# VH-VL binders against q9m1h8: the designs that were tried, part 1

Every score and structure here is a prediction.

Target 1, 233 residues: q9m1h8
Amino acid sequence: MEETMAEEGCCENVESTFDDGTNCISKTEDTGGIESKRFYLARTTAFEMLRDRGYEVNEAELSLTLSEFRSVFGEKPELERLRICVPLRSDPKKKILVVFMGTEPITVKSVRALHIQISNNVGLHAMILVLQSKMNHFAQKALTTFPFTVETFPIEDLLVNITKHIQQPKIEILNKEEKEQLLRKHALEDKQLPYLQEKDSFVRYYGLKKKQVVKITYSKEPVGDFVTYRCII
Structure headers, positions and changes below count from the first letter of each chain, unless a header shows other numbers; Kabat numbers aren't used for antibody chains.
F, E and O stand for the ipSAE by ESMFold2-Fast, ESMFold2 and OpenDDE, each averaged over both directions (binder to target, target to binder). V2 = 0.75 x the mean of E and O + 0.25 x the DockQ between their complexes.
Where letters were taken out, [cut] stands.

## First folded at step 1 (VH-VL)

Design e9 (framework fv_ecleralimab; at its last look DockQ between E and O 0.01; V2 from the best seeds 0.00; counts 0 for: pae O 15.3 > 2, placed apart)
Fold by ESMFold2, look of step 2:
Structure e9 (fold): chain C 233 residues (1-233), chain A 123 residues (1-123), chain B 107 residues (1-107)
Amino acid sequence: as target 1 above (233 residues)
Amino acid sequence: EVQLVESGGGLVKPGGSLRLSCAASGFTFSNAWMHWVRQAPGKGLEWVGHIKSKTDGGTTDYAAPVKGRFTISRDDSKNTLYLQMNSLKTEDTAVYYCTTPYDILTGYEFDYWGQGTLVTVSS
Amino acid sequence: SYELTQPLSVSVALGQTARITCSGDNIGEKSVHWYQQKPGQAPVLVIYYDSDRPSGIPERFSGSNSGNTATLTISRAQAGDEADYYCQVWDSSSDHVFGGGTKLTVL
């Protein structure tokens, strides 16, 4: 049978003749369009988060548009293709892996399958799981069987980047040497610093651990800079 | 190689006391929940109780028939689980097993078992 | 407290398929584990989380769990499969619960 053209133009599927850029706006119940947009937003936030944590992130990934994302990954992206693996800028032998999990409940079986999938990935020093389902205590316990730190983020927490505000303080994470110099210079101990809880969304965004210190600079136009140091507890 | 070895079983009169030990090796004992399961001669398996790792709170839970009479404890420095049995009854006669999930998962699946130690309670 | 019920015995011809049931209210919403115990030996885990096999357990062993019944299936039964089989769950209103056990006889 010969292919026929109903119109004067080239043969395209029905999806390619629609304005995919506005599909999510015009179809509020479109699960496929909503799904791809959620992955796009979460993946973009993940790249921004990794860049801000000090990983080498390609600028093209940070500037990817929703339309470009859909052209590459489709309306129902294959989750394995969404994975991110990037090296730490300060030590390129150390890599972090971001895995987008499916909608099925995360069980001990899911964790074992993940072990198998990444068993030969050389240089991993950290992993982030982006979740679409709740992870019960037993699955969380199973994550401790990885030889590196595993963080989890519900996909909902990555749909917006919490660090994007018009008036943002300047955030500097002190390394070990900078922390020691600060404490010696002011004759202070860790416990004399104001603190941030480990559960704080800012702490989670940067992946900060207990005993790390951050320098926060607030610029208030009439008075000038206000600097505070906080210790993670 | 995971090994669990129970000891301390024997004959005791009703109302008496007995202390069982379980020596563990081949895994990180301090991270594991440890359980006691018993089996009366010719009968089925019955969970007795457990003790959680210190990281998970170190607390104990017991099956109703033994609650208040049995006490589970652990010594992480000796890799040893204990079962103190007081006010023993003839219905406590059983082979007592210690058991644990090896892979530091919580106690929903018992991957490893000892060979058991027999406790006989009779007058 | 939560109760599990197993048949007292099941017989299977050599090379045939045996099915051992474990019944409980809404057991399909729980994770079911299965143990094999041969005379004079400690139990051995053969299925966990309804359908997963530990390393070293042959593919002949499989499990399912839905509704009020979990089932251990042993395909191509061998003489060495003769044993007692126990199901087990954790229940938040009771700690750990075992079924009464099923004696499998291979004829």
Scores: ipSAE 0.000, ipTM 0.427, lowest interface PAE 14.3, mean pLDDT 80
Fold by ESMFold2-Fast, scan of step 1:
Structure e9 (fold): chain C 233 residues (1-233), chain A 123 residues (1-123), chain B 107 residues (1-107)
Amino acid sequence: as target 1 above (233 residues)
Amino acid sequence: EVQLVESGGGLVKPGGSLRLSCAASGFTFSNAWMHWVRQAPGKGLEWVGHIKSKTDGGTTDYAAPVKGRFTISRDDSKNTLYLQMNSLKTEDTAVYYCTTPYDILTGYEFDYWGQGTLVTVSS
Amino acid sequence: SYELTQPLSVSVALGQTARITCSGDNIGEKSVHWYQQKPGQAPVLVIYYDSDRPSGIPERFSGSNSGNTATLTISRAQAGDEADYYCQVWDSSSDHVFGGGTKLTVL
């Protein structure tokens, strides 16, 4: 019985973002133009995601147009220049770094290079890798050697901000006390709550962790608020 | 990295009092729920109680055998957890462990343990 | 109050598979955590939330939980696995509950 609502006008706003002619299959595509647009879309979505997670994001970055992006970074952007490093609003000493990876396969050597590159970055508390290639099992395990959580996103997952496609329900992460009170009040165990998969798009967008419980509130004009709870598995 | 060091154990007579301390390091103590677990000589583990982080309300909960006699408190400025034990009984004889699930998001598994401190209640 | 039952002892031959059970009413609805304790040492978490392994715990340790029984499985048993093993759950009325413990002997 959980509903996702589409707000009037949301799809129109999203559609206008894609109507630039480069997505027409009947036209000859400019490889360099497609690459810069891909980075532009992914970087814009990354900034929106970081803002939604409580990081301090510059408004100029959120309002940057494709044309302005290309004037700053060129038709073939340098990966190091695309990197994002922003502090948490609630604790400016804690920063997150977003690294855009190239098209070459990501190996243990690539991860070791990242360790060296970030060794002077004080206050780094989380990292996101935007991937354009496969990461082998050894490279994936090597990510656990960082002293903070490292998330990965295929670049394709950042070309569209999923929160703009539908009316986003209000999502609140319950703290441990709120989760305990919910379970005690209803005489439930955490395994008796409906679940959301760790791979779910919304779970990944907000950076939610296994065993957290989220309160999801849907609003409909005639019926009012509908509340449901999900445990991340 | 994470270290928990208990102290304050010793020999006390029935009806006596004792205060245990647990010095914590290597994590953000103020964000963690802190627990006491005890183990009588040659017996199994038994949960004693916990104190929640300030952000989660800072409240305490106790196992039935100790409720009303034991008090758990914390000093976040000193990264120290306390267990005040009053009206001690012979059945309170045990090694007392300080433990935490360091990551408050993971729930109720106990990730880190101190070495324990022995409390002996006998005449 | 909620109660967990473990066998007092289990024996396993070197290289064979040991299985330690933890029984409780509808324990499959609860998340089960497992601890290893060697003489004179503090407990060590070896399995959490039924089947997840902490970093540093070898893959030969695994867990399952369904119905009224949770099981800790130790494949390719080694001499160093000899220890006491405890299961634990959180219960909404009893808070944290430990099983009585199982002594694993590696022959």
Scores: ipSAE 0.299, ipTM 0.725, lowest interface PAE 3.6, mean pLDDT 84
Fold by OpenDDE, look of step 2:
Order: structure tokens, then C-alpha cells, then sequence
Structure e9 (fold): chain C 233 residues (1-233), chain A 123 residues (1-123), chain B 107 residues (1-107)
């Protein structure tokens, strides 16, 4: 009966003491700071995006500083508190919901849970999911079961407002008649207009759809306003 | 401020070649449609061709008189527009302007012009 | 090919109104742009999309376009307005087309 002494190999947790004397505690505090900053940036951009899409947004939300944000939501915000629900300016009965998802993989179960949670929200006509993790195929299919359009944004896409880096053009979506008139006037087809791809960050930001034409007005002092048109492809 | 500076003009014999450059500054060159327009001495303006931005496909188009002889290209890393002119003719003698619209995303307007560079094709 | 026709020259007395025409087939259905060119200088956009005025261009410059004729109007003409003026359009058959230019003389 040879008692094979299982040498419990002491996995010496080589605490890689990173020689930079900044205590591990500061890394956890720094991670909380980074997380709160990410949510601040993403949430702010989301409000700006919603404003630019024609939703009613409180200016106080747009002017919120990082310090104020942390004061309100803390260094580790509760995701539910970060939610945005605002009405369309043109139709206050239509509301959009922005939901910040966690870091866990998004599954059908996650989507169903969300559906149940928001089921009491009357007047939702659209939803935006801000993602911090991958969504599996089944979860993506489950999103199509909502009675309204669901858009998804990786949180990274909202850390920077793309419109702030571009001379802030005024963007107007042409209606069908305006589009036809434009095309006739210039003897153009859709494909002959400068285009924006549907996957373009600009297109996604404004929620533009394929075959829409946008009027883009650039203002330059003292030169005045210049107008361009682009077709979404 | 938008600036366009043409260079490379000079005297060339018929059948010769010349390459013009246009250095651009004061705007996002990579997004801009760029055009060449020429003006023969004492004559009117004539569109030569354009190049679209890379985002708009980067394609080129040319006026009939220069088609097959001239090539427009761009180096976005250098903010530079080029006009390669081959098989030059006496009728190609002109001041050549590079232009861009204020709407740098389209090619419908010529809002900014360089000072031009003179190309003289003579025996 | 699409063609634009301009008068070779127009004269205007100081302080009076000058009108420069640009004629083309159904030009009223196109967008017309106007350029001013002084001797030895590059062209300068003075009117775009028929009637829009770039910043820095005086209000006395105006444009109209209807039928077969576009018109650049310069009210209260000044000596500094003496220049060549070119109309321009885009056409599907000819791409960018310029008029022959009009020399404006201020008397």
C-alpha cells in the first residue's frame, strides 16, 4: 500500500510585483475610475445622438461633467440607472430607450430578461443597446422579436462623438419628394450622388437608412453656408 | 484657411510630358473631391477633370479633350493632387488651377482655387 | 455637348446695375454658379446654386435662373467690379461646363 504522497505542488502565486510601487489598491480604484469615465462618455454621446435624431433631451444631461456624473452614479454605476428614455420631439408618444448592457456575454436569456423588464414601458418605438460584450447568434435573433427596432452599439463606438470631430454640419434628411426633386434637378441617380455606407459611423449615429438622401450644410465664417448631398447605400 | 498651391508648370515641346502638383492645406484633403481647371491665355475656363475622395470611390473623370492623355491622382498622405499630362499639344497651353468645393465631399462646385501654374506647349 | 452662352462684354455706369446673362438649354433646371476673375488672379465664386452668396461677397451681387437664362445682377456697380465673369453648370453629357465669360466694364 504505497502511499503515493501526492506532492501538493504549492503553486507559488508568483505575485508579479510590478516594481512600480503603485499599490494594487490603486489599480482597482483606477479601474473604477476608468469604468465610470467610459460610461460617462458613452452616455453623453448617446444623449447627443438622441438629440441629433430629434428626441427631446434635457440640456442638463448634455452639460453634465465627469465629476457630476460620478457624484450621481458613483465610480461603479448601476447599469439600470444609466438608462435613457426620451420622447421624440415630433411625437411625444414615441419613446426611445437606451440600455447599457453588462460585461457578460449576451444570450437569449439576457434578451428575454430585458424584454420582460421593459414590457411595462408604454410608447417604446425604438431601443438602443450599448454593448460591452459579444452577442451570440441566438440573442441577435431574439432581438427581432421586439415590436420595435433595436439598434446595437459597442460601447467603444460611443466613447467619441464623431460629429464633434467634423466641422458640425447641419444634417437634414430629405423626404421622398425632395429627393426626387434633387435627383431630377441634377439629372442624377442615387448611385451618382456621393455616398455614405449604411455601416458608416455617421450613418449609424444619425440612424439613417439605406436609400435616404441627406442634406449636409457646412457653415464657415465668413464664407457662409455650403450644401452637399449624400445617399445612404 | 484653405490653401491650394500649384507647381510644376513650364515650357514643354509638343508630344512631351509634364506633371503638375497641387499642395493642399487648411482642410481635410482626404475627404475632398479635387478638380483641375485650365485657362488658355486670353480665353475662358475649361474643366479638365476630377478625382473623388477615397471614401467616394477615388474614381476619376476627364474632359473629352484630355481623356486618354491626362491622369489625375492624389497622395492623401502628402495632401497633394497631381496632374500627369502626356502627349501634350499646343492647345494644352494654359494656366492650370487646382480647385476644391467648400463642400469638400462633392464635386459640384469650385469654391477654392489655387493661383495656378502656367504650362506652355511650344516647338 | 452642353454649351453656355454669355455676352462678350457688358458695360455699366458707376453706381448703376449690371446684368450678365448666361444662356443654355433648360438652364433653369440646372444649378448655375458664377465666378469673378480679375486680371492675373484666380477665379472667385460669387454666386452658387443660382442665387446663394458666399460669405464675403457683397449683397449687391445676386443671381437668378429660369427658363433658358441665368442672370448675375450686380447692383450699385463699383470700379472694383470690373472683371471677367463666368457662369458654370454641371451636365450629364459634358460634366462641368463654363460659359465663355463676360467682361464687365465699369464706366
Amino acid sequence: as target 1 above (233 residues)
Amino acid sequence: EVQLVESGGGLVKPGGSLRLSCAASGFTFSNAWMHWVRQAPGKGLEWVGHIKSKTDGGTTDYAAPVKGRFTISRDDSKNTLYLQMNSLKTEDTAVYYCTTPYDILTGYEFDYWGQGTLVTVSS
Amino acid sequence: SYELTQPLSVSVALGQTARITCSGDNIGEKSVHWYQQKPGQAPVLVIYYDSDRPSGIPERFSGSNSGNTATLTISRAQAGDEADYYCQVWDSSSDHVFGGGTKLTVL
Scores: ipSAE 0.000, ipTM 0.493, lowest interface PAE 15.3, mean pLDDT 83
ESMFold2 (binder alone), look of step 2: mean pLDDT 90; pTM 0.923

Design i1 (framework fv_iratumumab)
Fold by ESMFold2-Fast, scan of step 1:
Structure i1 (fold): chain C 233 residues (1-233), chain A 120 residues (1-120), chain B 107 residues (1-107)
Amino acid sequence: as target 1 above (233 residues)
Amino acid sequence: QVQLQQWGAGLLKPSETLSLTCAVYGGSFSDYYWSWIRQPPGKGLEWIGDIDHSGSTNYNPSLKSRVTISVDTSKNQFSLKLNSVTAADTAVYYCARGEYYDSSGYFDYWGQGSLVTVSS
Amino acid sequence: DIQMTQSPTSLSASVGDRVTITCRASQGISSWLTWYQQKPEKAPKSLIYAASSLQSGVPSRFSGSGSGTDFTLTISSLQPEDFATYYCQQYNSYPLTFGQGTRLEIK
């Protein structure tokens, strides 16, 4: 049975984060306020991630405050209103869609319904599902029938932007020609390049795929930039 | 609305190949997985395998070496071939629609069943 | 393979009785379980999917519950047309597997 949870009627949550890692403190817990904050954090991280992947993201979305978010979406945001659809900067006819899923178990029926819902979305070339529930094996397999890459993120993985807590490197995906030039220059085979695993947080954040070679540039004071290459396995 | 009609040979000798066909009428064919399930006399149900409109198959490991499922999307039909039959393959064979887009999951529509008897 | 075991294998009951049939999976299957009803010389009919969701057109006296490894099908007030064999089936992973069946017979 679905339960209707009444609001507690007390909305004072004091949440603060400081440079030195001060934890958030909640004086009174409010289920609606907590849900709204989770969606706010996850959506903000999603926009940051898409910007970092080369999509055209409005600065207004990145600078939205929690108070402003709640003013627009309310304490219990409608999932369809949270969706993000933005074009790739280098090719505006290619768009990515971010879909926020509900708390019900995700089944092949859920994936089929989504497939039907987006069948007329012109220019869609990638999709991200933000999950609040588990997917069984059949639902996971059903994602492979979309004509583009579908990634999934548990909502917990989007509550914090990992790139903001570690010095952010510049990541560039090498094209086929650039990869061949690199391998020829160093007389290296693909298996001789250092690896990054698919499950790595940075690999998932940037949406990197198996067999891609990436150039990673770290900025160092006082010695300057440091460049390395990785093959995704 | 959706109807599954099946046909094929009913009496076989050991070592022969079982062949059954299922035709789908009404509803969407390409949006579902299509399965074969069998039931020996007085026994329970055993899933054989499934196929989608693209020809992608999944087989029960116990039967994989002997079973082939194929699809004819122009006719909205799919077929089962089971090689090297023995008396243990005597069963009623059902075709069925998986109630999911890209997997069988569970079955909401079934064919009428075909009794296949293997005897010498 | 995930083995599905039903209990009891047979049960006798009278019209108006509450009957309960159980199904146990050898591994966790979350809620990915369906219940079927099969009458003699007929194809099975799905009653319940996702462990507890009633199929369209199925009488409300049928209900399902459970998650993980233990599941139950309940008929709250048995009717004459309910005497049949009942099967559970998991769809958490391939190969799809069924329970051995429970025969519900008139007392």
Scores: ipSAE 0.005, ipTM 0.465, lowest interface PAE 10.4, mean pLDDT 81

Design i10 (framework fv_iratumumab)
Fold by ESMFold2-Fast, scan of step 1:
Structure i10 (fold): chain C 233 residues (1-233), chain A 119 residues (1-119), chain B 107 residues (1-107)
Amino acid sequence: as target 1 above (233 residues)
Amino acid sequence: QVQLQQWGAGLLKPSETLSLTCAVYGGSFSEYYWSWIRQPPGKGLEWIGDISHSGSTNYNPSLKSRVTISVDTSKNQFSLKLNSVTAADTAVYYCARGLEYSSSWFDPWGQGSLVTVSS
Amino acid sequence: DIQMTQSPTSLSASVGDRVTITCRASQGINSWLTWYQQKPEKAPKSLIYAASSLQSGVPSRFSGSGSGTDFTLTISSLQPEDFATYYCQQYNSYPFTFGQGTRLEIK
């Protein structure tokens, strides 16, 4: 018999140590697809948003590179793995959950499944759904069955952090006493407090609700601070 | 890249307090929960508890009355104290990087510390 | 507490074999399960997280599947370095719990 072409085995023994005396290359960059980049951008923005809302967030997540993200989650990240659950800094027993939804239409069945999935999550006080598809009317109504506020964001809204495009103002929510005092002063002066709509991008970013009054402080050199107030409608 | 190194007392008598310390090198400390896990000789793994950089703790209910985990953020260290030890506490004790807010699994682990409790 | 039960407790196999290890949770844990490999006198090493996602640097012959209560770790073509003890762990809720382990031995 002469030489044979028998190969047999797709799983060749490849165990070896590579020694590079000059460079010591430890890892190669992950070049995963557009899908992983989209989740990376949205998740990073979500962490920044939660930090700005007063949650205790992972600083490593805020500085995570796309290559590092892909090495952890792969080119086709599992949606459940992308979830974020962080405690409120002022009250660590209160947590917020961010859920990344798939591309399939979101139905009442999807919302019921989510109820089951989070049933063991103690201390959950708010939830955000990141959407890649439309919710029908019944699914939207089903979100009211959660015992806490559920917000939704199209994933497209999280691909860029809007607060990074301008100088960030300092935003403070007025407590009940401060709000009542401000409203009385405006009534006495025959003035109406300016409004921000719930659909406003900053209102959504900070998770502000109807009837809240916010104090917005802009810092400008050399003029100093410029203060304004808005009522959410 | 991130490495955990642990140390502490290895030989104890019944009723004494077990004390172990774990130091974190080469990575961020503030973003994770830091866990203690033990393994009795020839047996499986048992999670003891975890701690955040801010000092928030979670304990296994089976050990909660005897266990304290503490953190020293200035040194990137966290420590385990287990009171009133018995022979049942003989195990290899591991520190590990654990729960992050979006996911949880243990990696990396410390080298392990054998703690023997005998009269 | 969520009880994790592994089957079998021990398994003998030959190089090149397909090996399957199972893990059952006493209640639903979604996909919040990690598989570990532990060699004698060493700390465990994570292989698979979120039930089916391979850790960086883990050979592709390892795979995980399952959701809810029933989970499987598969090694498609066993290699000499794969003889070890394997553990599953749930991280759906505190306290975190591990299976009792499956010892994979040379036949």
Scores: ipSAE 0.000, ipTM 0.404, lowest interface PAE 16.0, mean pLDDT 80

Design i11 (framework fv_iratumumab)
Fold by ESMFold2-Fast, scan of step 1:
Structure i11 (fold): chain C 233 residues (1-233), chain A 121 residues (1-121), chain B 107 residues (1-107)
Amino acid sequence: as target 1 above (233 residues)
Amino acid sequence: QVQLQQWGAGLLKPSETLSLTCAVYGGSFSGYYWSWIRQPPGKGLEWIGDIDHSGSTNYNPSLKSRVTISVDTSKNQFSLKLNSVTAADTAVYYCARGDEWFGELYAFDIWGQGSLVTVSS
Amino acid sequence: DIQMTQSPTSLSASVGDRVTITCRASQGISSYLTWYQQKPEKAPKSLIYAASSLQSGVPSRFSGSGSGTDFTLTISSLQPEDFATYYCQQYESYPLTFGQGTRLEIK
């Protein structure tokens, strides 16, 4: 780690001198700093993802700098303090919880402990686990014991927001009425809905579930707006 | 359903460059690794390399000096170039989707139809 | 590179038989192993991942077991459509490597 810091270690928090021109005179990277940066990036991406899924996210969280993050959470953030709990914009009584897991293997016992920890959290309708360790098959199956959908993301998947690096379409989930109207129209026009795979990165980013129908709007010059519909399988 | 279709197969002379393209239909490039795998006549499977939607590649060390895999996300395509071919490169070449979840699995769940490449003088 | 060795290289069986195919890794690969089926002139199809997890849509007569270096693929009641060559593949480390294949002949 110290040798890695020596190779990396300058320049995001740089102090310049007026006398000699621009140089890097401070090094702020260290082992704890690397860990806090990793959590900072993942947590920022998680907030962006939740905003894009229709949750109410405080703009202050989206605008938080690494320096401000470290001021609040320290060099070695406590995992429980990193948790995110935000309400759905369309229904504020429905909340999602994001839990940052440690590096130790996740077992059925870990899942049971999580049940106890969230037992008093009223209004939870979904949960996301950010993983730093592999989850065995039995622990994965134990996630089905929650009364709501639990998604998992390796922390590595949240270090970069994929929607910021490629032009992504606008995705809207159809409600029951909209879905039924679309299916009737397709039946009348003798059309079949194409599919989108559950493991697709964008499906995971937006938290789409099997059997949902989504309206996808592509905006690319010179074509303009192109609308399509997909059923998640 | 997601399908892979490949083209660019044919007859090559020694020292030429092999070029194959694989197109992805019915699904997104993101969230998967896209691989090339070959199979010489009457022999087993050999992994050549993979690429993700961002263009990050992994190559089989035995072929690394001659192989380039590239991706064109606007066309939902990825391509293989193998330089300086010899008779040992004669094989059926497959493109395949690698379904990988947090290192816990890596299965090639969808394959192209295969392209026979023959290298002869 | 991790070397994958399958045994036997070929076997013959009758419809309804229980068939086992083995795969050995030259070093420990935990459970990071996938099994494939390949029919003549066709691309391979994945059957089992993580040594023992059945791929979606694959008949329940197929099962996998093992961890570390020794793995088995079992077909509990052989059907005519199971005539094929079977391959194991490790994903513990790059480069990804396959076994040499086991050819299953129906008598």
Scores: ipSAE 0.000, ipTM 0.395, lowest interface PAE 19.0, mean pLDDT 80

Design i12 (framework fv_iratumumab)
Fold by ESMFold2-Fast, scan of step 1:
Structure i12 (fold): chain C 233 residues (1-233), chain A 120 residues (1-120), chain B 107 residues (1-107)
Amino acid sequence: as target 1 above (233 residues)
Amino acid sequence: QVQLQQWGAGLLKPSETLSLTCAVYGGSFSGYHWSWIRQPPGKGLEWIGDINHGGSTNYNPSLKSRVTISVDTSKNQFSLKLNSVTAADTAVYYCARGRYSSSYKYFDYWGQGSLVTVSS
Amino acid sequence: DIQMTQSPTSLSASVGDRVTITCRASQGISDWLTWYQQKPEKAPKSLIYAASSLQSGVPSRFSGSGSGTDFTLTISSLQPEDFATYYCQQYDSYPRTFGQGTRLEIK
């Protein structure tokens, strides 16, 4: 066939085996459906985010291809199978759970069901819900009933990793002692430090919380490293 | 440095079960995929399967009905069992660490190899 | 399964020669291709990852190129220690598959 194609200068017979509007690339991209691709992208970004937050992430998950993902999870992945549960590198007894929600409306009933499902997950310290539908005010309030912080991300926010191809600084959360030493050194109160809004995309990506003080190190050629501090508000 | 050491059966009869173990020293067991790869005498490499620290496995479809890979995270070891061996299973068997990221994928550390001969 | 085909299957060369071996995937694998070197009775060693990235500690005379389905490994000035068998491997999908190998021998 390659010989025939070469002789005929991109033979029309090859094109006649395909739909007018679709090439092998387009068909390959759509094989398995748009839905599995969305879950693949969101799950990959979630793993990258958790790695960057200091969780122990399997390297194979960070490098998983769309083809491999579809081989494991199929064209219509089961939501429960997509869940991620990984330990914090500095304290392996503390785990985070990422739950992928369906397209059905999320209600107080849905949140109660989730409580029951995770009740025996020992060591759970934080949770992220990946949303495909809007959560009403009552369901949002119900998230506060968990004994740990629950974050939500619309799935659209995880289709692209915002830290890719943008120069990102190194972020370190100061512990109580380090924060107190910094405040003593500069004779400052927490609220006198420059601020980052908790709704900022960068703050959300790293899971930073109100009242935390972070040390931000920028690597800038030719000046070198530049350090600044921010309080999350 | 990271070292992989392997051991197990060298000479088998047809229909027996091949059993090999690989121990990991000097490095973390978590965060990687641990593979078994074989090479029949004078032939190329064939990937058998892999396992992560959580016990999730992937197997070569040609071997899936006969192969089991297991992990013992407390000992930093993983093992291969291949059932119902025949002369076609005669090969050098390697364990290897799969290092994967968004920017690269490859086997960075390998065991010394174990020659398994299947003959009557 | 993705089939990996190498050419040539064997090659004779002299020290100082430029050597090129090729690897073709039966379907697109982007740049998810690694080249390995294997010496007799030893485990393989990675040389090039992501089709073109040189592994730390590997001499600069080794280089890789290609994307999609067609890939090449080049040794710009062959040294005595380079006589070995070379394998390509794809990481696009399971099962992981290797080429059949290219044996590089002294002329």
Scores: ipSAE 0.000, ipTM 0.384, lowest interface PAE 22.2, mean pLDDT 79

